# Designs tried in a protein design chat: VH-VL binders against Lon protease homolog 4, chloroplastic/mitochondrial (LON4). Part 16

Target 1, 223 residues: Lon protease homolog 4, chloroplastic/mitochondrial (LON4), of Arabidopsis thaliana (Mouse-ear cress) (q9m9l7r79to301)
Amino acid sequence: VIALPLPHKPLIPGFYMPIYVKDPKVLAALQESRRQQAPYAGAFLLKDDASSDSSSSSETENILEKLKGKELINRIHEVGTLAQISSIQGEQVILIGHRQLRITEMVSESEDPLTVKVDHLKDKPYDKDDDVIKATYFQVMSTLRDVLKTTSLWRDHVRTYTQACSLHIWHCLRHIGEFNYPKLADFGAGISGANKHQNQGVLEELDVHKRLELTLELVKKEV
Short names: E, the ipSAE of ESMFold2; O, the ipSAE of OpenDDE; V2, 0.75 times the mean of E and O plus 0.25 times the DockQ between their complexes.

## First folded at step 4 (VH-VL; framework fv_mosunetuzumab)

Design a4 (at its last look DockQ between E and O 0.83; V2 from the best seeds 0.00; counts 0 for: pae O 3.0 > 2)
Fold by OpenDDE, look of step 8:
Structure a4 (fold): chain C 223 residues (1-223), chain A 121 residues (1-121), chain B 112 residues (1-112)
Amino acid sequence: as target 1 above (223 residues)
Amino acid sequence: EVQLVQSGAEVKKPGASVKVSCKASGYTFTDYYIHWVRQAPGQGLEWIGWIDPYSGGTKYNEKFKGRATLTADTSTSTAYLELSSLRSEDTAVYYCAREYDYGSGDYFDYWGQGTLVTVSS
Amino acid sequence: DIVMTQSPDSLAVSLGERATINCKSSQSVLYSSNNKNYLAWYQQKPGQPPKLLIYWASTRESGVPDRFSGSGSGTDFTLTISSLQAEDVAVYYCQQYYSYPTFGQGTKVEIK
């Protein structure tokens, strides 16, 4: 897959993310992927040495433009997200997150768009009937409902980054209780104001219960 | 009712390829992983791989890497296993199986009826 | 890969008597974080696919008779049929899913 670096936030499964791709070769490659009925890329967060919270968006973008091939692969996290290319308008690309990926090797060594081989990751098995995980699930759900009801900022975030909640926040709130454990964990983390490191930690956590715990901590901070 | 219905028996020559289908019904196809397991005559069960119909993501048993290809058609709720470079040792009943709900574990609550693939010269 | 070994390979039991099948894993399938054993049991009758009986080593699948029970932890597991019925004649498989799925070689249960 084409590896797309994300400077500010990892792509959480179930969320959509607009990105700007300035490299015409990358854009062309993404367009070609769509034509070949393979509208997928890998989205990977940049490591801390590549981007700092103190860096301006413009500075980060400039850095990204300079990083190619082997240099780029060393500057991104190995765990990312399978990203469906939803649309391309000019330099704006809309990505939809699906499943976690792990880079296994680099395929392209040239200045061409970074292409990597990936493993598709799967959550670790869990007992959905376990009382402990259930309790955590309900805590997350309850906290999320509270946060979404009380904080307008959160509602705005939900509208911006989630397909499910893009139209009406009420619709989103109504269906939160229908989310399975991993989806709820992802949802909570995705709409949280957590920093990119915390979000990356959630993305990398394949233990569903642990992921829920992480999410719970993140959403509690929003209350 | 949840059902997995597989394609009919196949007879192939060594070196050929076979493609087995598994049509799912009675549930949301994209919500569950589909696994493939085979069973040689009189032998045990061997896991081949899984596919996520939602994303198209796959994982293979190392033994089958390069020879097995898992695909899914969401429009028809059908999963496919293609096995290439067939050998006599590939003679087996091939099963598709649904992973238990919500990714609770790689154990399987529903199975296809199986497809016998015979590889003979 | 985790290797699953069942014993015995074949078992003949009288109707109404207890049948016991053992399964051993080459490494522990107990996950320390949740204290769950990632082990399942299946029943397979001739010409049919396997049928899920037990998961998490001891939890019965819906619709499975009470005479079936799973026990054990770590590397040693047991499937017990408390009172063998005629319809229980089948091959039984254990399966671990701690890692990529692997199955035992199967135990054939027959009526004595």
Scores: ipSAE 0.070, ipTM 0.680, lowest interface PAE 3.0, mean pLDDT 87
Fold by ESMFold2-Fast, scan of step 6:
Structure a4 (fold): chain C 223 residues (1-223), chain A 121 residues (1-121), chain B 112 residues (1-112)
Amino acid sequence: as target 1 above (223 residues)
Amino acid sequence: EVQLVQSGAEVKKPGASVKVSCKASGYTFTDYYIHWVRQAPGQGLEWIGWIDPYSGGTKYNEKFKGRATLTADTSTSTAYLELSSLRSEDTAVYYCAREYDYGSGDYFDYWGQGTLVTVSS
Amino acid sequence: DIVMTQSPDSLAVSLGERATINCKSSQSVLYSSNNKNYLAWYQQKPGQPPKLLIYWASTRESGVPDRFSGSGSGTDFTLTISSLQAEDVAVYYCQQYYSYPTFGQGTKVEIK
């Protein structure tokens, strides 16, 4: 799949993310991919330099335009997200996150745009009826309900996720009440004020109970 | 009620390809992973791979990589297994099976009736 | 791959008697973080697909009679059929899902 670097945050499964692609070759490749029955790319968070957390958007965009092939693959996180290409309008591409991917190798002949082979990752199976994970799930749900009632942070993050969450908080609360454990963990992390490293940690955690615990920590800070 | 209905028996020559279908009904097709498992006559069960109908993502048993292709058509709620470069050892009943919960376990609550694929000259 | 080995290969039991089937994995299928065994049991009758009986080593699937029970942990597992009925004549398979799914070779249960 085409590897798309993300400069500011990872794509969380279930979320929409608009990105701007200035490279005509990358845009052309995405248009071609979109003509297939299942138009997908991989979305991978760009690694930070330990000494520079203050890189501006402009500075990061200049770096993305310069990184090609093997240089780019060394600058992105190995675990990313399978991204459905929902729409392309000029330079704006809207991605929908589906599941986690792990880069296994670079396609040697393809430097522009970077093409990689990936393993599709799957959550480690869990017993949904186990009292411990069930208790954590309900704590996340309860805390998330409080966050949604007391703050407008969720409006910015989820206005395109579902129509129910766009209309009224009570419709959103009803909708999320139906979420399974992985979806609730992902949703809560995605609407939290977590930084990119915290969200990347959530994305990399295939143990659903541990992911729910990570999400609980993130959403508790919003109440 | 939940049903997985597979295509009928096939006889193929060595070197040919076969494509088996599995039509799902009675549930939301995109909410469950579909796995493929085969059983040679009088023998045990062997896992081939899975497909997520929602994303089109797949995973294969290394033994079948390069020969097996799993696909799904959400408009018809149908999963497909295509196996190429057939050998006599590929003679088996091929089953599609629904994973118990979306992502919660690689064990199977509903199975198709099976498709016998016979490879002979 | 995790290799699953069942014993015995076949078992003859009188109606109303207890049938015991063993399953051994080449490595532990117990996940220490959640203390769960990633082990399932299936029943297969001639001309039919397998039917799920037990998952998480000891949890009985809905609609499966109480006479079926699973036990064990780590590498050694047992399926028990208390008071065998005529309809229980079948081949039984264990399956691990700790890694990619693998099945035991099967144990045929028949009436003595």
Scores: ipSAE 0.587, ipTM 0.809, lowest interface PAE 2.1, mean pLDDT 86
Fold by ESMFold2, look of step 8:
Structure a4 (fold): chain C 223 residues (1-223), chain A 121 residues (1-121), chain B 112 residues (1-112)
Amino acid sequence: as target 1 above (223 residues)
Amino acid sequence: EVQLVQSGAEVKKPGASVKVSCKASGYTFTDYYIHWVRQAPGQGLEWIGWIDPYSGGTKYNEKFKGRATLTADTSTSTAYLELSSLRSEDTAVYYCAREYDYGSGDYFDYWGQGTLVTVSS
Amino acid sequence: DIVMTQSPDSLAVSLGERATINCKSSQSVLYSSNNKNYLAWYQQKPGQPPKLLIYWASTRESGVPDRFSGSGSGTDFTLTISSLQAEDVAVYYCQQYYSYPTFGQGTKVEIK
């Protein structure tokens, strides 16, 4: 897959994300990929550069335009998301998040744009009927319902979710009761407004109970 | 009710390929992984791999990587196993199986009826 | 690879008597974070797909008679049929799902 660096936040499964692709080689590769059946890329959060200031989007955007090959693969998190390329209009590309990926190696022939081999990740099995994980699940659900009823900011974030509930908040309140455990964890994290490191932590956590616990902490901040 | 219906028995020569289908009904096809498991005559069960119909992602038992291809057609709710370069050791009943209850893991409560693939000279 | 080894390979038990099948894994299938054993048991009769009996080592699937029970932890597991019935004649398999699925070689249970 083409590796797309994300400068500001990871792509959470089930969410759409507009990105702007200024590099003409990357844009052309995405356009070619989209003309194929089931066009996909890998979306990976950019690592913080501990030695440089992360003070503006202009600096981050400039790095994205210049960063290629080995330099890019060293600057992205190895766990990201399979991204469906939904549309391309000019420089704007709309991505839809699917499941987690892990980079296994760089494809040496494709340094520009960066192409990587990936493993498709699967959540570790969990016992949905176990009282402990079930209690955590219902705590997340109850907290989300309370926050969505009382906080307009989080309701605005729901609009970036791709399921049927994205258009009407009351539909969403009814439908989250039908989410399975990992879907609820991802939904809560994706709408929470958490910083990119917290959301990357949720994305990387394949133990569903631990992922729910991480999400619970994020949604509790509003309560 | 949840149901997995597989294609009929096949007889193949060594070196040929076979494609087995598994049509799912009674649930949301893209919410569950489909696994493939085979059983040689008089032998135990061997896991081949899984497909996630939602993302198209796959995982293969290393023994079958390069010969097995798992696909899914969401418009017909059908999963497929294609096995190439057949050998006599590939003679087996091939099962598709759905993971137990959505979101809980890699044990299987719904199985297809099985498809006998015979590889004979 | 987690290798699953069953014993015995076959077992003859008088009707109404107790049948015991052992399953040993080459490494622990206990996940310490949730304290769950990732182990299932299946029954398979000729010409049929496997039927799930037990999951999480000791939880019976719905509709499975309570004469079937699972026990054990870590690497050593047991399926017990407390009072063998004629319909219990089958091959029984253990399966781990701690990593990608692997199955024991099977234990054939017959009436003595």
Scores: ipSAE 0.519, ipTM 0.794, lowest interface PAE 2.7, mean pLDDT 86
ESMFold2, look of step 4: ipSAE 0.488; ipTM 0.783
ESMFold2 (binder alone), look of step 4: mean pLDDT 92; pTM 0.940
OpenDDE, look of step 4: ipSAE 0.032; ipTM 0.662
ESMFold2 (binder alone), look of step 8: mean pLDDT 93; pTM 0.940

Design b2 (from mb8 with heavy chain D99R; at its last look DockQ between E and O 0.05; V2 from the best seeds 0.00; counts 0 for: pae E 11.7 > 2, placed apart)
Fold by OpenDDE, look of step 4:
Structure b2 (fold): chain C 223 residues (1-223), chain A 123 residues (1-123), chain B 112 residues (1-112)
Amino acid sequence: as target 1 above (223 residues)
Amino acid sequence: EVQLVQSGAEVKKPGASVKVSCKASGYTFTDYYIHWVRQAPGQGLEWIGWIDPYSGGTKYNEKFKGRATLTADTSTSTAYLELSSLRSEDTAVYYCARRTYEYGSGTYLFDYWGQGTLVTVSS
Amino acid sequence: DIVMTQSPDSLAVSLGERATINCKSSQSVLYSSNNKNYLAWYQQKPGQPPKLLIYWASTRESGVPDRFSGSGSGTDFTLTISSLQAEDVAVYYCQQYYSYPTFGQGTKVEIK
């Protein structure tokens, strides 16, 4: 897949993310992917260096333009997200997150665009009937409900950037008896105001219970 | 107690293959990545790659791509490194190492190591 | 690849004296998002594998004596042994894990 660096936050499964791609070669490659009915890329969070702390979005973009091939692969997290290319308008690309990926090797011979082989990551097995994980699940649910009740901003955010719950956020959260633990963990993290590193941590956590715990901590901070 | 116990020393001819084992104990084998690092005599450390015993996923140093194969047997909690097309330059002590569990760090830190396996490639 | 360069290659220090080892990376290993330096130090004694001493540039691994300390940020790092002990005779390696791991060439610490 084409590896797309994300400068500000990782792409959480189930979420939309607009990105700007200024490299015409990358854009062309993405367009080609769509034409070939393989509208997928890998989205990977960029590892920032010390100089990026004070950099504006424009500066970050400039940095990204300078990173090619092996240099780029070394500057992105190995765990990212399978991203569906939803649309391309000019330099704006809308991505939809599906599942976690791990880069296994660089494939492209040329520097642009960066193409990588990936493994599709699976969650570690867990007992969905375990009382402890259930408890954590419900705590996350409860906390999320509280968060969404208190701030219209978060609701708007969820509507804009979530695929499954974009129009029916309350319906999603009100489902009783659904023990979709992984998706809840991802959802909570995605709507949280957590920094990119924290979100990346959630993305990388394949232990579902641990991921829920992490998400719980993140969403608690929003209350 | 966490332990990584590697197989014994190997002597190989150029062009041959070697397979080194690393048996893990004292922890859940599938919870931690196993890395492989080698050290030529009197030299520094060189990273070879890692394997996720849970998924079987691997990543290799480009230098070893095509020659190194990492595998893991979860039933025996054993990781394997196979290196093919051996050269004299492959003479080294090969280590397996467990990556420490740090949430969200994406780290390549190694908290436990095998004792090392000397692989000698000579005509 | 990030190249790690240590200095000196060898160091002889008297017992009880301070030993200082420097490590330089070819590029910054500071991650701005968490403000952490992805830099570790290992100790390797003859016939043994490396042992993790310091990670995040300055955090001691469990069981590591207080006389060991790490400092630095970005591209320049230092391992300090405040009072060299006989058991500290070893080769020390810095390692970056900002990208795929690379190691310094090692610094041999001996008793003067």
Scores: ipSAE 0.014, ipTM 0.554, lowest interface PAE 8.3, mean pLDDT 85
Fold by ESMFold2, look of step 4:
Structure b2 (fold): chain C 223 residues (1-223), chain A 123 residues (1-123), chain B 112 residues (1-112)
Amino acid sequence: as target 1 above (223 residues)
Amino acid sequence: EVQLVQSGAEVKKPGASVKVSCKASGYTFTDYYIHWVRQAPGQGLEWIGWIDPYSGGTKYNEKFKGRATLTADTSTSTAYLELSSLRSEDTAVYYCARRTYEYGSGTYLFDYWGQGTLVTVSS
Amino acid sequence: DIVMTQSPDSLAVSLGERATINCKSSQSVLYSSNNKNYLAWYQQKPGQPPKLLIYWASTRESGVPDRFSGSGSGTDFTLTISSLQAEDVAVYYCQQYYSYPTFGQGTKVEIK
């Protein structure tokens, strides 16, 4: 897949993310991928390095334009997200997050845009009826209900969820909570306002119980 | 280059309080938890707690609950530890440390440490 | 809390000789679901803060010399310095991060 660096936050499964792609070679490759019925790329959070001001969107965009090939692959996290290319309008590309990916190698001919081979990651097996994991699941559900009742800050974050949840949040929460534990963990993390490293940590955690525990900690802080 | 620069040594009497600062530079302050760890003379390291500068959330080792207060000022990229009701056994070097996320989720590993602040509680 | 106990408290080793430090946790720090031991080793030289050497029990941090190695699983772990150098004189700590972090009491390594 084409490897797209994300400068500010990881793409969480189930969420939309707008990105801005200024490199015309990358844009053309993304458009070609869509035409070939492979409208997917890999989206990978950029690693921190010695940066003078990572809060500057302009400086970050300039650095991203300069990073190509092997320089880029060494500067992105190995675990990222399969990104569906939903639309391309000018420089704006809308991504939809699906499942976690791990980079296995760089494709040797693909210096611009960077193309990588990936493994699609699978959640480690778990028993949804195990009492300990199930208890954590219900704690996440209960805490999310409290956040949704007692705060309004989640509304900005939930607008980028792929299900249209902002208008019927209680129905969506019931649907998400239909014993899809990884999906609940990702949803909770995505609406919690967690920093990029916390979200990357949730993304990388393939143990479903631990992922739920990480998300529970994030959601509890919102109460 | 990432740096954590702490305030200078302090001498306090029992029952007083102390506030140690930890100024971060070379990275986005709100992206990383700051942990506090102390080291009594001739003894090992003891975790005090953490603060998430992004949300303001904190967590404390139960031993210090009620006496330790962690705060952060995002405008100055500075984390603070305040320890009240000081006792002679609180004499230690106090470190701030940045939690790394490079090695996966749920990892309480510390990639950068402040230089330490000696707090002496005597008499 | 998970109690971390190191042995010995101090260790004197001739230059070029092998140094071995043991660390025992009161509870397993192996998370069976991902098969990782949540155990780290730090080096602290006089007047300096600790520096990370080993994580996941056996993985060396970047820039750490090959003479440092970690082993063990569950509750019993070792740090080995295969050929002690003068610059390795320090106090070494194990740390678990399976839950909120706790550290061993430290092992002082010095030249005999």
Scores: ipSAE 0.007, ipTM 0.502, lowest interface PAE 11.7, mean pLDDT 84
ESMFold2 (binder alone), look of step 4: mean pLDDT 92; pTM 0.917

Design b3 (from mb8 with heavy chain D31S D52N G57R D99R; at its last look DockQ between E and O 0.10; V2 from the best seeds 0.00; counts 0 for: pae E 17.4 > 2, placed apart)
Fold by OpenDDE, look of step 4:
Structure b3 (fold): chain C 223 residues (1-223), chain A 123 residues (1-123), chain B 112 residues (1-112)
Amino acid sequence: as target 1 above (223 residues)
Amino acid sequence: EVQLVQSGAEVKKPGASVKVSCKASGYTFTSYYIHWVRQAPGQGLEWIGWINPYSGRTKYNEKFKGRATLTADTSTSTAYLELSSLRSEDTAVYYCARRTYEYGSGTYLFDYWGQGTLVTVSS
Amino acid sequence: DIVMTQSPDSLAVSLGERATINCKSSQSVLYSSNNKNYLAWYQQKPGQPPKLLIYWASTRESGVPDRFSGSGSGTDFTLTISSLQAEDVAVYYCQQYYSYPTFGQGTKVEIK
């Protein structure tokens, strides 16, 4: 897949993310992917460097334009997200997150768009009937409900960036008993105001219970 | 266990071609680049090029461009180096080496090596 | 191409003593974006292929004894064997992988 660097936030499964792609070769490659009915890319968070923490968004973009091939792959996190290319308008590309990926190989080392071989990551097995994980799940749910009630901004954010719940956020949260633990963990992380590193940590956590715990900590800070 | 097993020693005349094989085992062949490095007797190491077995893409040292051809057979997990227009100076032990994959390195580090193939070019 | 130059060409050291090998690159192999030195050290024994010892200038490969250490940054690097053992007799090579791989000419380490 084409590897797309994300400068500010990892792409959480189930979320939308607009990105700007200035490289015409990358854009062309993405467009070609869509044309060939393979509208997918890999989205990977850019690692911080000493300058990135203080750099403006524009500076980060400039840096990204200069990173190619090996330089780029060295600057992105190993774990990212399978991203569906939802639309391309000019330089704006809308991505939809599906599942976690891990880079296993760089396919292209040329000045061509960075292409990588990836493994699709699966969550570790868990006992869905475990009382502890259930408790954590409900805590996350409860906390999220509280957060969403408190801030209209969060609702707007969820509306804009959540695929599954964009139109029916309350419907998604009302279904008490759907023990979809992984999705809840992702959802909570995605709507949280957590920094990119914390979100990346959630993305990388394949232990579902641990991921829920991480998410719980993130959403608690929003209350 | 990861192993790279190379073909046996070759003796060639100047102007001839040689093809050295490197059979990989113990890992997913298409997941790692294979590099070729040679070492003349009593000399240092010289990088020839690499192949990505997954894509078939190659990169060559400019010194060998046009004479060296790297290929890979995924069905047999075997990489090949063919060197044409052989010269006496091409006498060397030729190694295949697997690039170690450590994410974030993007490196040309070599964690596993073949045993080497001696190619002797003599009139 | 980045040229790697080692010194000395050969070194004789008594058992248990420190061996020091230097490597200089014609240009910096420090990548500013990640602050890593793209420099490795290999050990090669007679009749064997090179063996990776050190990468990122100072990180030991798995299974490499603690007596081996790498240091340096930019253009100047050093491999140190703190206490030379009999099994350490070999030729050592530095290698840069900042660009396409190039090796030093090698340093032969022998027992004095």
Scores: ipSAE 0.000, ipTM 0.520, lowest interface PAE 12.8, mean pLDDT 85
Fold by ESMFold2, look of step 4:
Structure b3 (fold): chain C 223 residues (1-223), chain A 123 residues (1-123), chain B 112 residues (1-112)
Amino acid sequence: as target 1 above (223 residues)
Amino acid sequence: EVQLVQSGAEVKKPGASVKVSCKASGYTFTSYYIHWVRQAPGQGLEWIGWINPYSGRTKYNEKFKGRATLTADTSTSTAYLELSSLRSEDTAVYYCARRTYEYGSGTYLFDYWGQGTLVTVSS
Amino acid sequence: DIVMTQSPDSLAVSLGERATINCKSSQSVLYSSNNKNYLAWYQQKPGQPPKLLIYWASTRESGVPDRFSGSGSGTDFTLTISSLQAEDVAVYYCQQYYSYPTFGQGTKVEIK
């Protein structure tokens, strides 16, 4: 898949995300993928530099705007999300997140646009009837219901979710009850005010109980 | 079997240049970055830089700026390190190493190393 | 640059006993977004290139004996050889890969 860098936050499964693609070569490759009815790419969060930059210079930003191919693969997280290319209008591309991906190798003949081979990741098996994981699931559920009832800010975040829940609060409260464990974890993380590092951590966690625990921490901050 | 085979030992005088080769086999040469690392006698390891054999792009440790040049020849699956303006402090074993993607593309880990090339700089 | 400092510089341990090597980084190599420590351990036997033993601070490379283990987080890390064998005589290096790689100065492990 074509590897698309995400500068601000990871693409969580089930969410829409607009991105802006200024490189015409990348944009043309995405358009061609849609024409051939293969409208998918990999979306990967950019890594922060190891240095603690207090401010950015215009020269540094110009270098980052020119990240391509092999330089880009060194600067993205290895775990990202299978992104459906929903629409392309001008420079704006709308992505829909699906399942987690892990980069396995760079395709040897393609670095602009960067193309990578990936493994499609699956959640680790878990016992949904285990008392501990079930309790964590209901804690996340209860916390989300409280936040959605009391805080209109999170309701705005829900509008980037792809399912019917995004249209009405009552549908959201009902549909959350139907979410399976990993879906609830992803939903909670995606609507939270978590920073990009916290959301990337949730995205990378394939142990469903641990993913729910991470999400619970995020959503409890908002109560 | 992945293998990196380096050229033989070199003896040089200060101010000269040396070019070390690293021939890769057993994998797709252009799919992996090649890194260069040196080790002075009885001392630790020091990273020199990397090359992407597919595109020829490079990155260097600032310590070696202006003196090290990394190249690759895809037709022979061979990477090269050229170090100019040699000083006695450049006496070291020079290794090429393959950056692995097996543990993720954002890692600077080295799964296969060449046997090393001793470069001796003496006046 | 991230400076890696190992201790001790050399270590003599009797066969079958535990050897421990410490590694400290000048800044955290824990990437909070994925909760992984970008730290590796290499073994270098005399006359050989380095060999990768441990990555992500505690994950053993395939084919590495289970007597080798890594631990630690953030800035402080430990390589443990639980039952030293004769073939474990080597110099051990820690390496960070949070940014471009830097190595510790090495710890020589010898049989007492």
Scores: ipSAE 0.000, ipTM 0.407, lowest interface PAE 17.4, mean pLDDT 82
ESMFold2 (binder alone), look of step 4: mean pLDDT 92; pTM 0.923

